# Miniprotein binders against q9h3h3: the designs that were tried, part 261

Target 1, 235 residues: q9h3h3
Amino acid sequence: EDGFTAEHLAAEAMAADMDPWLVFDARTTPATELDAWLAKYPPSQVTRYGDPGSPNSEPVGWIAVYGQGYSPNSGDVQGLQAAWEALQTSGRPITPGTLRQLAITHHVLSGKWLMHLAPGFKLDHAWAGIARAVVEGQLQVAKVSPRAKEGGRQVICVYTDDFTDRLGVLEADSAIRAAGIKCLLTYKPDVYTYLGIYRANRWHLCPTLYESRFQLGGSARGSRVLDRANNVELT
Short names: E, the ipSAE of ESMFold2; O, the ipSAE of OpenDDE; V2, 0.75 times the mean of E and O plus 0.25 times the DockQ between their complexes.

## First folded at step 18 (miniprotein)

Design QH10 (at its last look DockQ between E and O 0.85; V2 from the best seeds 0.86)
Fold by ESMFold2, look of step 18:
Structure QH10 (fold): chain B 235 residues (1-235), chain A 105 residues (1-105)
Amino acid sequence: as target 1 above (235 residues)
Amino acid sequence: SEDEVRKLFEKLIKLFERMMKRIEELLKKAEEAAKNGDTETAEKYLEEAKWLAIKVRIIIYILEEMAEQTGNEEFKRMAEELKRIIEEVLKRLKEVEEKVKEARS
């Protein structure tokens, strides 16, 4: 029992969702403004609660960039939750297959690559690279947490629209690596988030579907991606 | 530890209360916007309220799992109470949604 660390982070993320976001929206903002925006709002300097010496005077929940082709499609999350509640009262077994089927049935297919970095140049550089990849169309949408605590790690989330589309998930990984990012990436389908399922759950489900590890080599990919559900390397 | 579990419980309750207050504010704003003929703004408030209701259900699911993992009856009792509260709010949300739809036509 590790004190529900993932659930603590989830609660903090849901609280952050409710505060204002700093958004660069390529659908309404010229790409030529991106570099100035990145310089004004580096994630290592934007504060969660609006410290007097930071670029923001008000709380900021997330810093986000939306690509020109970004079209939000969350699916039938309300129906997903209703079906989940009915399934639990039915006494039917809950397995990874049932979660996958619920996600498909309700079209709740989005997921995200996650990376955790300490505040500083490395974080700001990684975010800038990802933000440029989004505006240039290699990625659809990304967000990064602001600095909430001195020395604490921050998270960058890079979304994909279908966790069952392995090619699309691998292409997003490749775009992240092309931006020069070498840290561990983990991939989590949004269905687990919407159902409140984390590592220590009664069904022994694994919410992390894929892991990507940087790998030196002669290939353009530069990573090794593991399917954690089947313990199979995809690369 | 028990201390970390209790801290999470308190954090979730505080978050639930904040979400409920925001949902009530959004529903009032949606009704006012619809009354003034601004159905586009009313629909935006309703959409935000619906997403908060989804997150409230996530809080309840986390509490239910905490109750299962720890055997703590207080967590179970609280999850049941929060379910009753959100069901009343969802009923109100549907009523406001119907008013907005009628105003649009």
Scores: ipSAE 0.862, ipTM 0.925, lowest interface PAE 0.4, mean pLDDT 90
Fold by OpenDDE base, look of step 18:
Structure QH10 (fold): chain B 235 residues (1-235), chain A 105 residues (1-105)
Amino acid sequence: as target 1 above (235 residues)
Amino acid sequence: SEDEVRKLFEKLIKLFERMMKRIEELLKKAEEAAKNGDTETAEKYLEEAKWLAIKVRIIIYILEEMAEQTGNEEFKRMAEELKRIIEEVLKRLKEVEEKVKEARS
């Protein structure tokens, strides 16, 4: 990714967070309504600003699905940010281990699998698969960006509760693959997002902890997962 | 490109301004709700304000990193200015939080 593309996407994401979301909440809505909801709001047709002829007349920041077991627990993000600022001032070395420890200390452990897809049938199909997996309890929560005016790639985010739980991260990858998704996946802890740490940073921190590549005829998981920090295959 | 970096900078500043405006509105609403004894509504507005404050700090971190990588003194000065502004807002947010706690007790 050339230059500050990741930061640009982050700014767009934060702007989208301020606009209304289209949410299917499995805690309050029967699972039988999911198919109708997916048909009404296909991500490739839902527009960021409510363009004429789109399913939405008003701006939409995100399309999201909440599973029955979903509980928003973000930990102490304010404390994390304060500790991060203090750490920078201290001049102490900053490593991936430092960030891991900060995340644990402040209970900011959420992370997400990310996939980028062009608008169209493949995106809508991928989203439908993910949404179903969330409603069925295989995944806890997911969101997808609406279609931008520029027609750029849309992002699907699938969250896990704990980026330090390697098994949980791998289980989510397996569930995504079981939903029929074959594209490249990257896993990013939210701690890096909350601290404004992207690919190019002064500390040479990599915000991507895991990379998943689809593998034909491979193990029961259907993917090869690479630990980016250690450059070791986990599967 | 330099133009792309400038566009990002401008986008971040506009986003900061929007978020700050919303935080001020939310804090006002929280105070009003607390005065009326509606602590649940006050807490809701306060929670939203806290999340926006987190995002504002992210904007500052991005600007600081942009300043570091580009050596652009304008970006550095702006990041420092925004940092001062958010510190004042965080102080105000804490004051409103205490008022909501007092109204709940």
Scores: ipSAE 0.874, ipTM 0.933, lowest interface PAE 0.5, mean pLDDT 93
ESMFold2 (binder alone), look of step 18: mean pLDDT 87; pTM 0.849

Design QH11 (at its last look DockQ between E and O 0.81; V2 from the best seeds 0.84)
Fold by ESMFold2, look of step 18:
Structure QH11 (fold): chain B 235 residues (1-235), chain A 105 residues (1-105)
Amino acid sequence: as target 1 above (235 residues)
Amino acid sequence: TEDEVRKLFEKLIKLFERMMKRIEELLKKAEEAAKNGDTETAEKYLEEAQWLAIKARIIIYILEELAEQTGNEEFKRMAEEAKRIIEEVLKRLKEVEEKVKEARS
């Protein structure tokens, strides 16, 4: 009942989207400037609302790095939302296949690997590794939340462009692991986010498509990846 | 409990209201930029407004789910009103898009 944690986090994330972002854009900024930028803006020290003593005096919603090859393509999200609303009024069944087909039809194929870490050196080190992987071309785009409150966990999001391309999703997982990250990763297609579908939903849909666990097993790509929808290990 | 859902519902309504206010500000800026011949800046403001409208619809979907799970009629009416508001905003957004498109030509 009081299990609406995901919806609270979604509200905070959408509020953060409205505030300024700190961005390192490899498409326009030399890679040699990355280390200085990381040192100036560690995510454990950048504050959500511009607290005294932090590197930022203004609110920061997200800290992001864009890779050299990053080419944003969100697809037809407005059309996706319209089709979703029409589908619900039609009375037709809603299943995981429904969501997959809507995503394909409207080209809303992006998704993200998520990791949650407490503020501190471990978070800053993980972010630096991810940021370097993006600038070096192993990953295309990532973001990390700033510090919103003492003791709260922060999130790193690593995006992929097509959740139906399992090889691409697994390659991103491998790049994350190669950056030295060993915590639990979960993968969520953006279609679920754009339709407001979280764990506590009336259709019993599972918004987490994949889980990656380094500490439990490993593989040729350095992790054990489970397909949550089909209960099948991919690695 | 319904009280715990009410707290989340109220938080989401406040966020929705912030998004509507920001969209109006962005639409004004897009119109001003287009009048000054800066269609590139106008398109940038429109894109931001479009993304906020998408996110406002996500909020409505969450509100509808909360209303469904509780059976609360007040929540249902509030979600319906938010839906009416976003549809009017989308209409205004399309009008500004046409103005910017005309300026580009």
Scores: ipSAE 0.828, ipTM 0.911, lowest interface PAE 0.5, mean pLDDT 89
Fold by OpenDDE base, look of step 18:
Structure QH11 (fold): chain B 235 residues (1-235), chain A 105 residues (1-105)
Amino acid sequence: as target 1 above (235 residues)
Amino acid sequence: TEDEVRKLFEKLIKLFERMMKRIEELLKKAEEAAKNGDTETAEKYLEEAQWLAIKARIIIYILEELAEQTGNEEFKRMAEEAKRIIEEVLKRLKEVEEKVKEARS
């Protein structure tokens, strides 16, 4: 991804957060309705601004699925941001370890697996697999970006509760792979998002902690997960 | 390119301004709800405003980073102005939060 693409995507994501979401909430909606909902709102056809002929007439920021065990807990994000600003002012060295400690201190531990897919059948199929895994309790929560007017790739985000729980992160990767997804996955803690840390930041922090590549005939997990910070394969 | 960075910067500023406007609306609604004794509605509006403030701070961090990387003095000034604005909004958020707390008591 060249230049400030990540920051562009972040701006679009934050703008999308201000618009209504299409949500399937498994806590309040029977699982038997999922297939009809997926058929009604395929992400490749849902348009960001409600274009004529799309399933949505109004703007849609995200399409999301909440699992039965989903509880939104973002921690103390305001405190995190304040501490981050104070840290910058202090001139103290900023490392991935520093960010980890800030996240732990403020209980901002969520993270997500990210995949980027072109609009079409493969995206819709991937989303359907993820949505099912969420409703079945293999994953907690996921969202997908609607189709942009200019086209381009859509992003699926699959969240985990704790980026410091390596096993939980790997389990989510396994669930994504079990859903039939074979594309590259990157894992990013939300702490980096909340602090505006993207690629090419002044501190040379890499917001991607893990990378998952699909592997044919390899490990039982169907993927190879790389720890980007240590450049070590975990599987 | 410089032009691409400028476009991004302007996009972020516009988004920031939209967020500020929405926060003001939400805070007004929260205060009105609190006055009417509808603390649940007031808290909902306050929470939404708080999340927008978080996102606005993210925008500022990106703006600051873009300004730093480019060395563009105009971008630095604009980022600083946005930072001043968000600090005022954060103070207002705290004031409304206290009013909502008082209404619950």
Scores: ipSAE 0.870, ipTM 0.934, lowest interface PAE 0.5, mean pLDDT 93
ESMFold2 (binder alone), look of step 18: mean pLDDT 85; pTM 0.833

Design QH12 (at its last look DockQ between E and O 0.92; V2 from the best seeds 0.86)
Fold by ESMFold2, look of step 18:
Structure QH12 (fold): chain B 235 residues (1-235), chain A 105 residues (1-105)
Amino acid sequence: as target 1 above (235 residues)
Amino acid sequence: TEDQVRKLFEKLIKLFERMMKRIEELLKKAEEAAKNGDTETAEKYLEEAKWLAIKARIIIYILEELAEETGNEEFKRMAEEAKRIIEEVLKRLKEVEEKVKEARS
């Protein structure tokens, strides 16, 4: 069994980071222009490498929306990585508490809700709802991958600024559900990404902090959120 | 299987090489911009190079995990060489950063 699917996706994401992004930046662009932009660049039609018939003539790595209050703060990622390397040389034990403390110490606190959808109307509709929520201020920043030639699933990432702020992470889940999204969501702190830690790792760490499931019989929006580390339902 | 790990390893090595080439291009551009007095442009190139170096280190962490899980000495040697390369690049990046700071003043 191939336990390295996440690592393959990470490689593709890092390659995409090096190509141009299509960005709607609410800090510099009026909100009334959002619908036209979404219609021009649906993620199911924007191609990774600028295929014929695409709205884009050049490669696109990501499609992103920045909210009006977006103020990027990735923290001290270089220091985080240096401390991580020193820790491994020291031979000291590595636990989930270790990762949490490194993130706090270096102020690398961001994380993201992830959803995977096949290309098509459902993806484009979900993205449009997320993008509107960002521009309206319910969410901070989101991005979606363009369509790859392989025709595989695409990912929407919805960022939060502090994974230790449990209520803030849950509010973002609620805003995603209010946009009509019913698929499985998983939440990953960025500290795991910057240290290259995926599900199959020697420390048996769990990089997915939360899962959110839409189910009948829940709240008005039906979200049930599971804390993966403690196997505890939060909702 | 080890063949599946080898495919992932080779993909990561190619991406690492692409990042190293891009960092070198950015550092040259940062030095040129600073020499011409355009420190704001030099700082933008440096910031992009720093982020690529962060990502290159993520690749190395993944390579190290793959080498550890397989016990493959070829993979270990390749990961060690990538580490040597990034350390040299980080030293060069710091040197260019100091040049840009000096030019700004």
Scores: ipSAE 0.829, ipTM 0.913, lowest interface PAE 0.6, mean pLDDT 89
Fold by OpenDDE base, look of step 18:
Structure QH12 (fold): chain B 235 residues (1-235), chain A 105 residues (1-105)
Amino acid sequence: as target 1 above (235 residues)
Amino acid sequence: TEDQVRKLFEKLIKLFERMMKRIEELLKKAEEAAKNGDTETAEKYLEEAKWLAIKARIIIYILEELAEETGNEEFKRMAEEAKRIIEEVLKRLKEVEEKVKEARS
């Protein structure tokens, strides 16, 4: 991966956050409408800027599905950022443990499993599986990036409420695998995103806490999850 | 490459500027809503502005990191300027927040 690909993707993501989202909200929309919605807005065909012939005529930042139990709780992100700036000024050592404590202190505990897929049937199928799992309550919330003009991979983000809850993170991995997804998954806490910490950073912090690889015929979970910080397999 | 970093830096600056503009618009709308007694609408605009400010700070963190990694003095100056701008916006955001609170009371 080119050295600043993560920062490029972050810039694109933040730009996308400013545009309208296509949302299926299971709290307000019957689950029976999901299949029609998925058919109307396949992520491989929804274009970032509403290209002619796309399902969307206007720009779309993200396609998202909210589960019935979804409650947006981001914690005190402003306080987190202020504390982070103060910490940098202090010259105190910054470690993954430091970020964990900051996240806990400010209640910024969300994280996401990430998968990158080429546009096409496999992406749409993966998204449909994830969306169904969200609506069925196996997952809380997910989003997928629309198709870019230049093409490239689209990202599916599946969120969990607490990156410090290892069991919850693993359960989400299991649900993703149960949906038929076999690609590589990486788990990133949102705290790293909110602090602008990507792959290349002066503190040598790895924003990826977990990596999930699909395993044939192995564990009941259908994946091997690696703790990247400790280089230990959890499954 | 240096060119790639420059392109990224410029992209981030443009995005930051767009965010600043949108925040100003939102704060104006929040103030207008508060004046009209529509505190719910004011709070909605204020909340959106707060999130944009969070994202703008993320952009600054990335800019600072890019400036540090490259050692480019121009990038450092631009990142510092963005930091000054966001600090002013955050002050304005707090002022509007207080006005909305007053209108709700």
Scores: ipSAE 0.857, ipTM 0.928, lowest interface PAE 0.5, mean pLDDT 93
ESMFold2 (binder alone), look of step 18: mean pLDDT 85; pTM 0.827

Design QH2 (at its last fold request DockQ between E and O 0.89; V2 from the best seeds 0.87)
Fold by OpenDDE base, look of step 18:
Structure QH2 (fold): chain B 235 residues (1-235), chain A 105 residues (1-105)
Amino acid sequence: as target 1 above (235 residues)
Amino acid sequence: TEDEVRKLFEKLIKLFERMMKRVEELLKKAEEAAKNGDTETAEKYLEEAKWLAIKVRIIIYILEEMAEQTGNEEFKRMAEELKRIIEEALKRLKEVEEKVKEARS
């Protein structure tokens, strides 16, 4: 990924967070309505700015699905940021272990599997599979970016509650694979996002903790998961 | 490319300005709600303001990193300026939060 592409995508994501979201909330909406909602708002057709002929006339930041067990708990992100600033000022060494400890201390433990897909049927099908898995309780929450004017790749984010829970992270990967998704997945803790840590940072921190590759005919999980920090296969 | 970096810089600044404008609006609305005894509405606005403040800090961290990687002194100066602005806003946010607490009590 060339230069500051990740930071550019982060800026776009933060801008999108300010615009209205299209949300299916399984806590308040019957699961039987999901198919109609998916048909109404296919992510490949929903446009970021409400282009003429799109399902949305107004800007849409994200399309999201909330599961029955979804509870927004972000922990103490403000405290995390303050501690991070203090740590930088201290001149103490900053390692992945340092970030892990900061995340634990401030209870900022959420993370996400990420997949990037071109607009089209494959994206919409992937999203439909994920949305169903969320509504069925196999996943807790997911979101997808709307179509940009430039026709770039869209991102699906599937969240887990605790990036330190390897089993939970692997279970989410399995659920994503069970939904028929075969593309490359990367797992990123939100702590790295909240601290503005992207690729090629001064501390050489890798914000991607795990990588999942689809495997044909292999393990019951249908994927190989690599721990990027230790360069060890987990599956 | 240098042009791409400049475009990102400008985008981040615009985003910062938009977010800070919204933070100021939210703080004002929270204060007004608190004055009217609507503590629930005040807390809602404060919570939104807190989240925007988090995102503003992310913008600053990105700018600081861009400054470090590029050696661009303009980026560094801007990041420092934005840091001062958000620190002032966070102080004000805390003051409004205390007013809301007092109104509950």
Scores: ipSAE 0.871, ipTM 0.934, lowest interface PAE 0.4, mean pLDDT 93
Fold by ESMFold2, fold request of step 19:
Structure QH2 (fold): chain B 235 residues (1-235), chain A 105 residues (1-105)
Amino acid sequence: as target 1 above (235 residues)
Amino acid sequence: TEDEVRKLFEKLIKLFERMMKRVEELLKKAEEAAKNGDTETAEKYLEEAKWLAIKVRIIIYILEEMAEQTGNEEFKRMAEELKRIIEEALKRLKEVEEKVKEARS
């Protein structure tokens, strides 16, 4: 019945994109400054709209860390959208393979691991671990939502540059787990976001490409990663 | 619920209006920067406007899906109207982009 929950979250995320971001950019800021920055701007304390008593006096859309090797390349998103619109009028089938090919053709290859945590120490600790992994070069880019007025769950996004590079996606999962994170992770290619395709879509596409669950027993820091498109374990 | 669907629709319209207002501001700023010989700043404003146009298209895609799933003719007509609006804005964006490129050379 609640079929548009993802679309509500997407609208809120797009609104947040338009507000200022708090960014630690390792390309221009010494790594020794990271701990002070994390202490100043914990995601559980940074408020979406700059509430009195918070560390920020103005709205914050996102808190982000850019790694030293971060080289942004979003690809041809405008061309992707045009081709998508043409595809829909063409009568050709729309399948997961079609979306993959559109993304490859237009070089819109980025994607992200997502995790959802309640405000508090666990969120702040998880974010600090991820931020350190980014500055140390194990991850390239991450962002976290600020605290909302309602105090609901916040999201951490850890980006990878190529969802078709399965090894790179799995390496990012491993780096997240090495930071001590044990919650469920889901991986979504950005192509689905740019085309407005969410869970309950008319084409029955699954925007979550991978799921990662922390593995009990066996190798330390291991995870069990499921390829949702092919129903295949990858690890 | 029907109330939740209506709330999403209203949220998307408000977001569209905010984004389009910003696009108009950015295009004017790009023209002014180019007039003053600052083509680097003009190009930054154009880049931001292009990204907003991408997001506006996402809003339209969401509205089209809402119309499909609910059968609501109001959502369908609104998606069509917003599409006309963004198409006109994209034409102006291209015009400003060409002015900035001419000022650079």
Scores: ipSAE 0.869, ipTM 0.932, lowest interface PAE 0.5, mean pLDDT 90
ESMFold2, look of step 18: ipSAE 0.859; ipTM 0.925
ESMFold2 (binder alone), look of step 18: mean pLDDT 84; pTM 0.802
ESMFold2, fold request of step 19: ipSAE 0.861, 0.867; ipTM 0.928, 0.930
ESMFold2 (binder alone), fold request of step 19: mean pLDDT 84, 84, 84; pTM 0.802, 0.803, 0.795
OpenDDE base, fold request of step 19: ipSAE 0.863, 0.865, 0.868; ipTM 0.930, 0.930, 0.931

Design QH3 (at its last fold request DockQ between E and O 0.88; V2 from the best seeds 0.87)
Fold by ESMFold2, fold request of step 19:
Structure QH3 (fold): chain B 235 residues (1-235), chain A 105 residues (1-105)
Amino acid sequence: as target 1 above (235 residues)
Amino acid sequence: TEDEVRKLFEKLIKLFERMMKRIEELLKKAEEAAKNGDTETAEKYLEEAKWLAIKVRIIIYILEELAEQTGNEEFKRMAEELKRIIEEVLKRLKEVEEKVKEARS
């Protein structure tokens, strides 16, 4: 299948990165202000370009919440990209282990749990739960896309600081579930994003490292998490 | 799918142009701030320019993959041309960085 849906979304996300963000920053804003901020800026009502009747009069690229302990650590992304380009000009083969090692070598270790929801109460409720979890310290940072012109699905991204730390990634999944989120979650290390690697790639790399499915009725309360590389359940 | 591929290509080119315009604006602002001794502001503009350059390289990677998967030589030549352009901008970014470092003396 020659569809480039992920690449279209990536281009739109990069464009959104360039526009103003609506940020609740717990490092500088009292937690008691969160509920009023959430009520003012529900993601189903904040429009990408400031449509009439929306709470924003100017473009908004992202709505984000930074936790008290959030400390950005993107790593050496420029060095990562340079090493990637050198590797490709060398003619050496590229394997999944190559990507993991590049990420470790350049300290580009962040990744994110992703969920996609239609606009409306369900999206706003999910975002509010995630935002509270961030301000309360169970999660470090999250963002949600505003309402697009066509009104398609929106995305919530919940970041973790080290995709090689499986326990930390699973703890974030658990915190997301504790916030009442029951939809499918997928986890993507940021190294794939910075190298422009999506599902349809020539190396047959799988950018989704984990999938999480809500499971209520099992012997353990939480989620069923699948490691996509090894096709094994982690929970 | 060829129409969808063309649409993605055009979207990427438009985004590249927008990012390059912003990078040039930021570099001029960084030079002006450094000339006036405001190295903290200059470094802020440089940091934003560096992040945009990272994203421009992502655009080029996507174009390279698009060219590979479609066999389209136009996309391949465009990716190569855009890479030459960003390399020139990265050289200028490094030159502005050096000016800011000297101003901090």
Scores: ipSAE 0.859, ipTM 0.925, lowest interface PAE 0.5, mean pLDDT 90
Fold by OpenDDE base, fold request of step 19:
Structure QH3 (fold): chain B 235 residues (1-235), chain A 105 residues (1-105)
Amino acid sequence: as target 1 above (235 residues)
Amino acid sequence: TEDEVRKLFEKLIKLFERMMKRIEELLKKAEEAAKNGDTETAEKYLEEAKWLAIKVRIIIYILEELAEQTGNEEFKRMAEELKRIIEEVLKRLKEVEEKVKEARS
C-alpha cells in the first residue's frame, strides 16, 4: 500500500462508523432469516451513500453480523490512549512488546482478520460464508464495508476476542477458510487502530501480526499462517 | 503523493469537525437526560460521546504522524491545536460523567 492509503482507509472507516449499520443480530433474529437478509443486502450492491437503485436509500456505514456469543468488550481504550501519550512524552523506547503490554494492561485485546475483495459475486459469496459461520457460532462477529462510488475494494473484518491467544486467532483463520475463502488474510490487533498506528509510522511498528495464505493440500487448516513479528510459520 | 496527503488532511479535519459537533450534541443530550432523571439515556449518550472522543484522538494521532513524516508545519500546528481541543472535551466528558453519577445517587 503506497503512501498513506492505510490512513485514508482508516478515515473512511471512522466516517462509516458514524453512519447507520445494517446488522443481522443472531441473538435476536432467527438464523433462518439470514439467507433472506443476505439476499436483501448483498454487500456488492449496498452503497455507502444510498445511491439510486441500491437496496439502501440511506447511507450505510457497515454491514455486520453478530453471533450469539457476541458481547462488545473493548476494554479501557481511553486509558490505553492516555498511557500511550504519556509513553510518547517520556521518550522511552517503543517496541511491539510495549504495545502488547499496553494492550494487556488496559484489556484492549480484540483483533481482526482482514480481507480486501473487489465488488461482485466473490465478495458476496465470501460475506455469505462468513455470515453463516458467525450465525453458526464458529465466529463471533464480522462486518463488511458497503460499495463505494469509486468502485474500490471492500473489506471484510472478522474479529477475535484476544490477539494474544494464538490458538483463537488460528481457529478464526480455520473458520474463515472453512467458509470457502481463499484470498490473503491479514490479522491486525485493534490496539494499533486505537493508537493511529499504520504501516508507515515513526516507530517502525508493524500493525499486521499475522498473515494467512491459502494452501491447497496443506495442513488440516487449509492455510499457512505467518507470524510477521517473528517471521515464523505457525501452521 | 502531496495531493493525496492534502486530501487526507482535509478529510481528517472535516471528520474531526463532524465528530466534535456530534460529541457536543451528545454531551448536551446526556446533561439534559441526567437533569430529567433519565440516567439510562444519559449513559447511552455519554458512552457514544466517549467512543467519538476515542476516534477523535485517532484522528489526532494520524495528523501527528502525517506532520512527522512530511515535515509540514501546518499539519503540526493543526495537530497541536486539535490536541488542545480534545483535552478540553475530555475534561467536559468527565464533568458530564460526574453529573450522571450524581443523578443516579
Scores: ipSAE 0.863, ipTM 0.930, lowest interface PAE 0.5, mean pLDDT 93
ESMFold2, look of step 18: ipSAE 0.846; ipTM 0.920
ESMFold2 (binder alone), look of step 18: mean pLDDT 84; pTM 0.808
OpenDDE base, look of step 18: ipSAE 0.862; ipTM 0.929
ESMFold2, fold request of step 19: ipSAE 0.856, 0.857; ipTM 0.922, 0.925
ESMFold2 (binder alone), fold request of step 19: mean pLDDT 84, 84, 84; pTM 0.808, 0.808, 0.807
OpenDDE base, fold request of step 19: ipSAE 0.861, 0.860; ipTM 0.928, 0.928

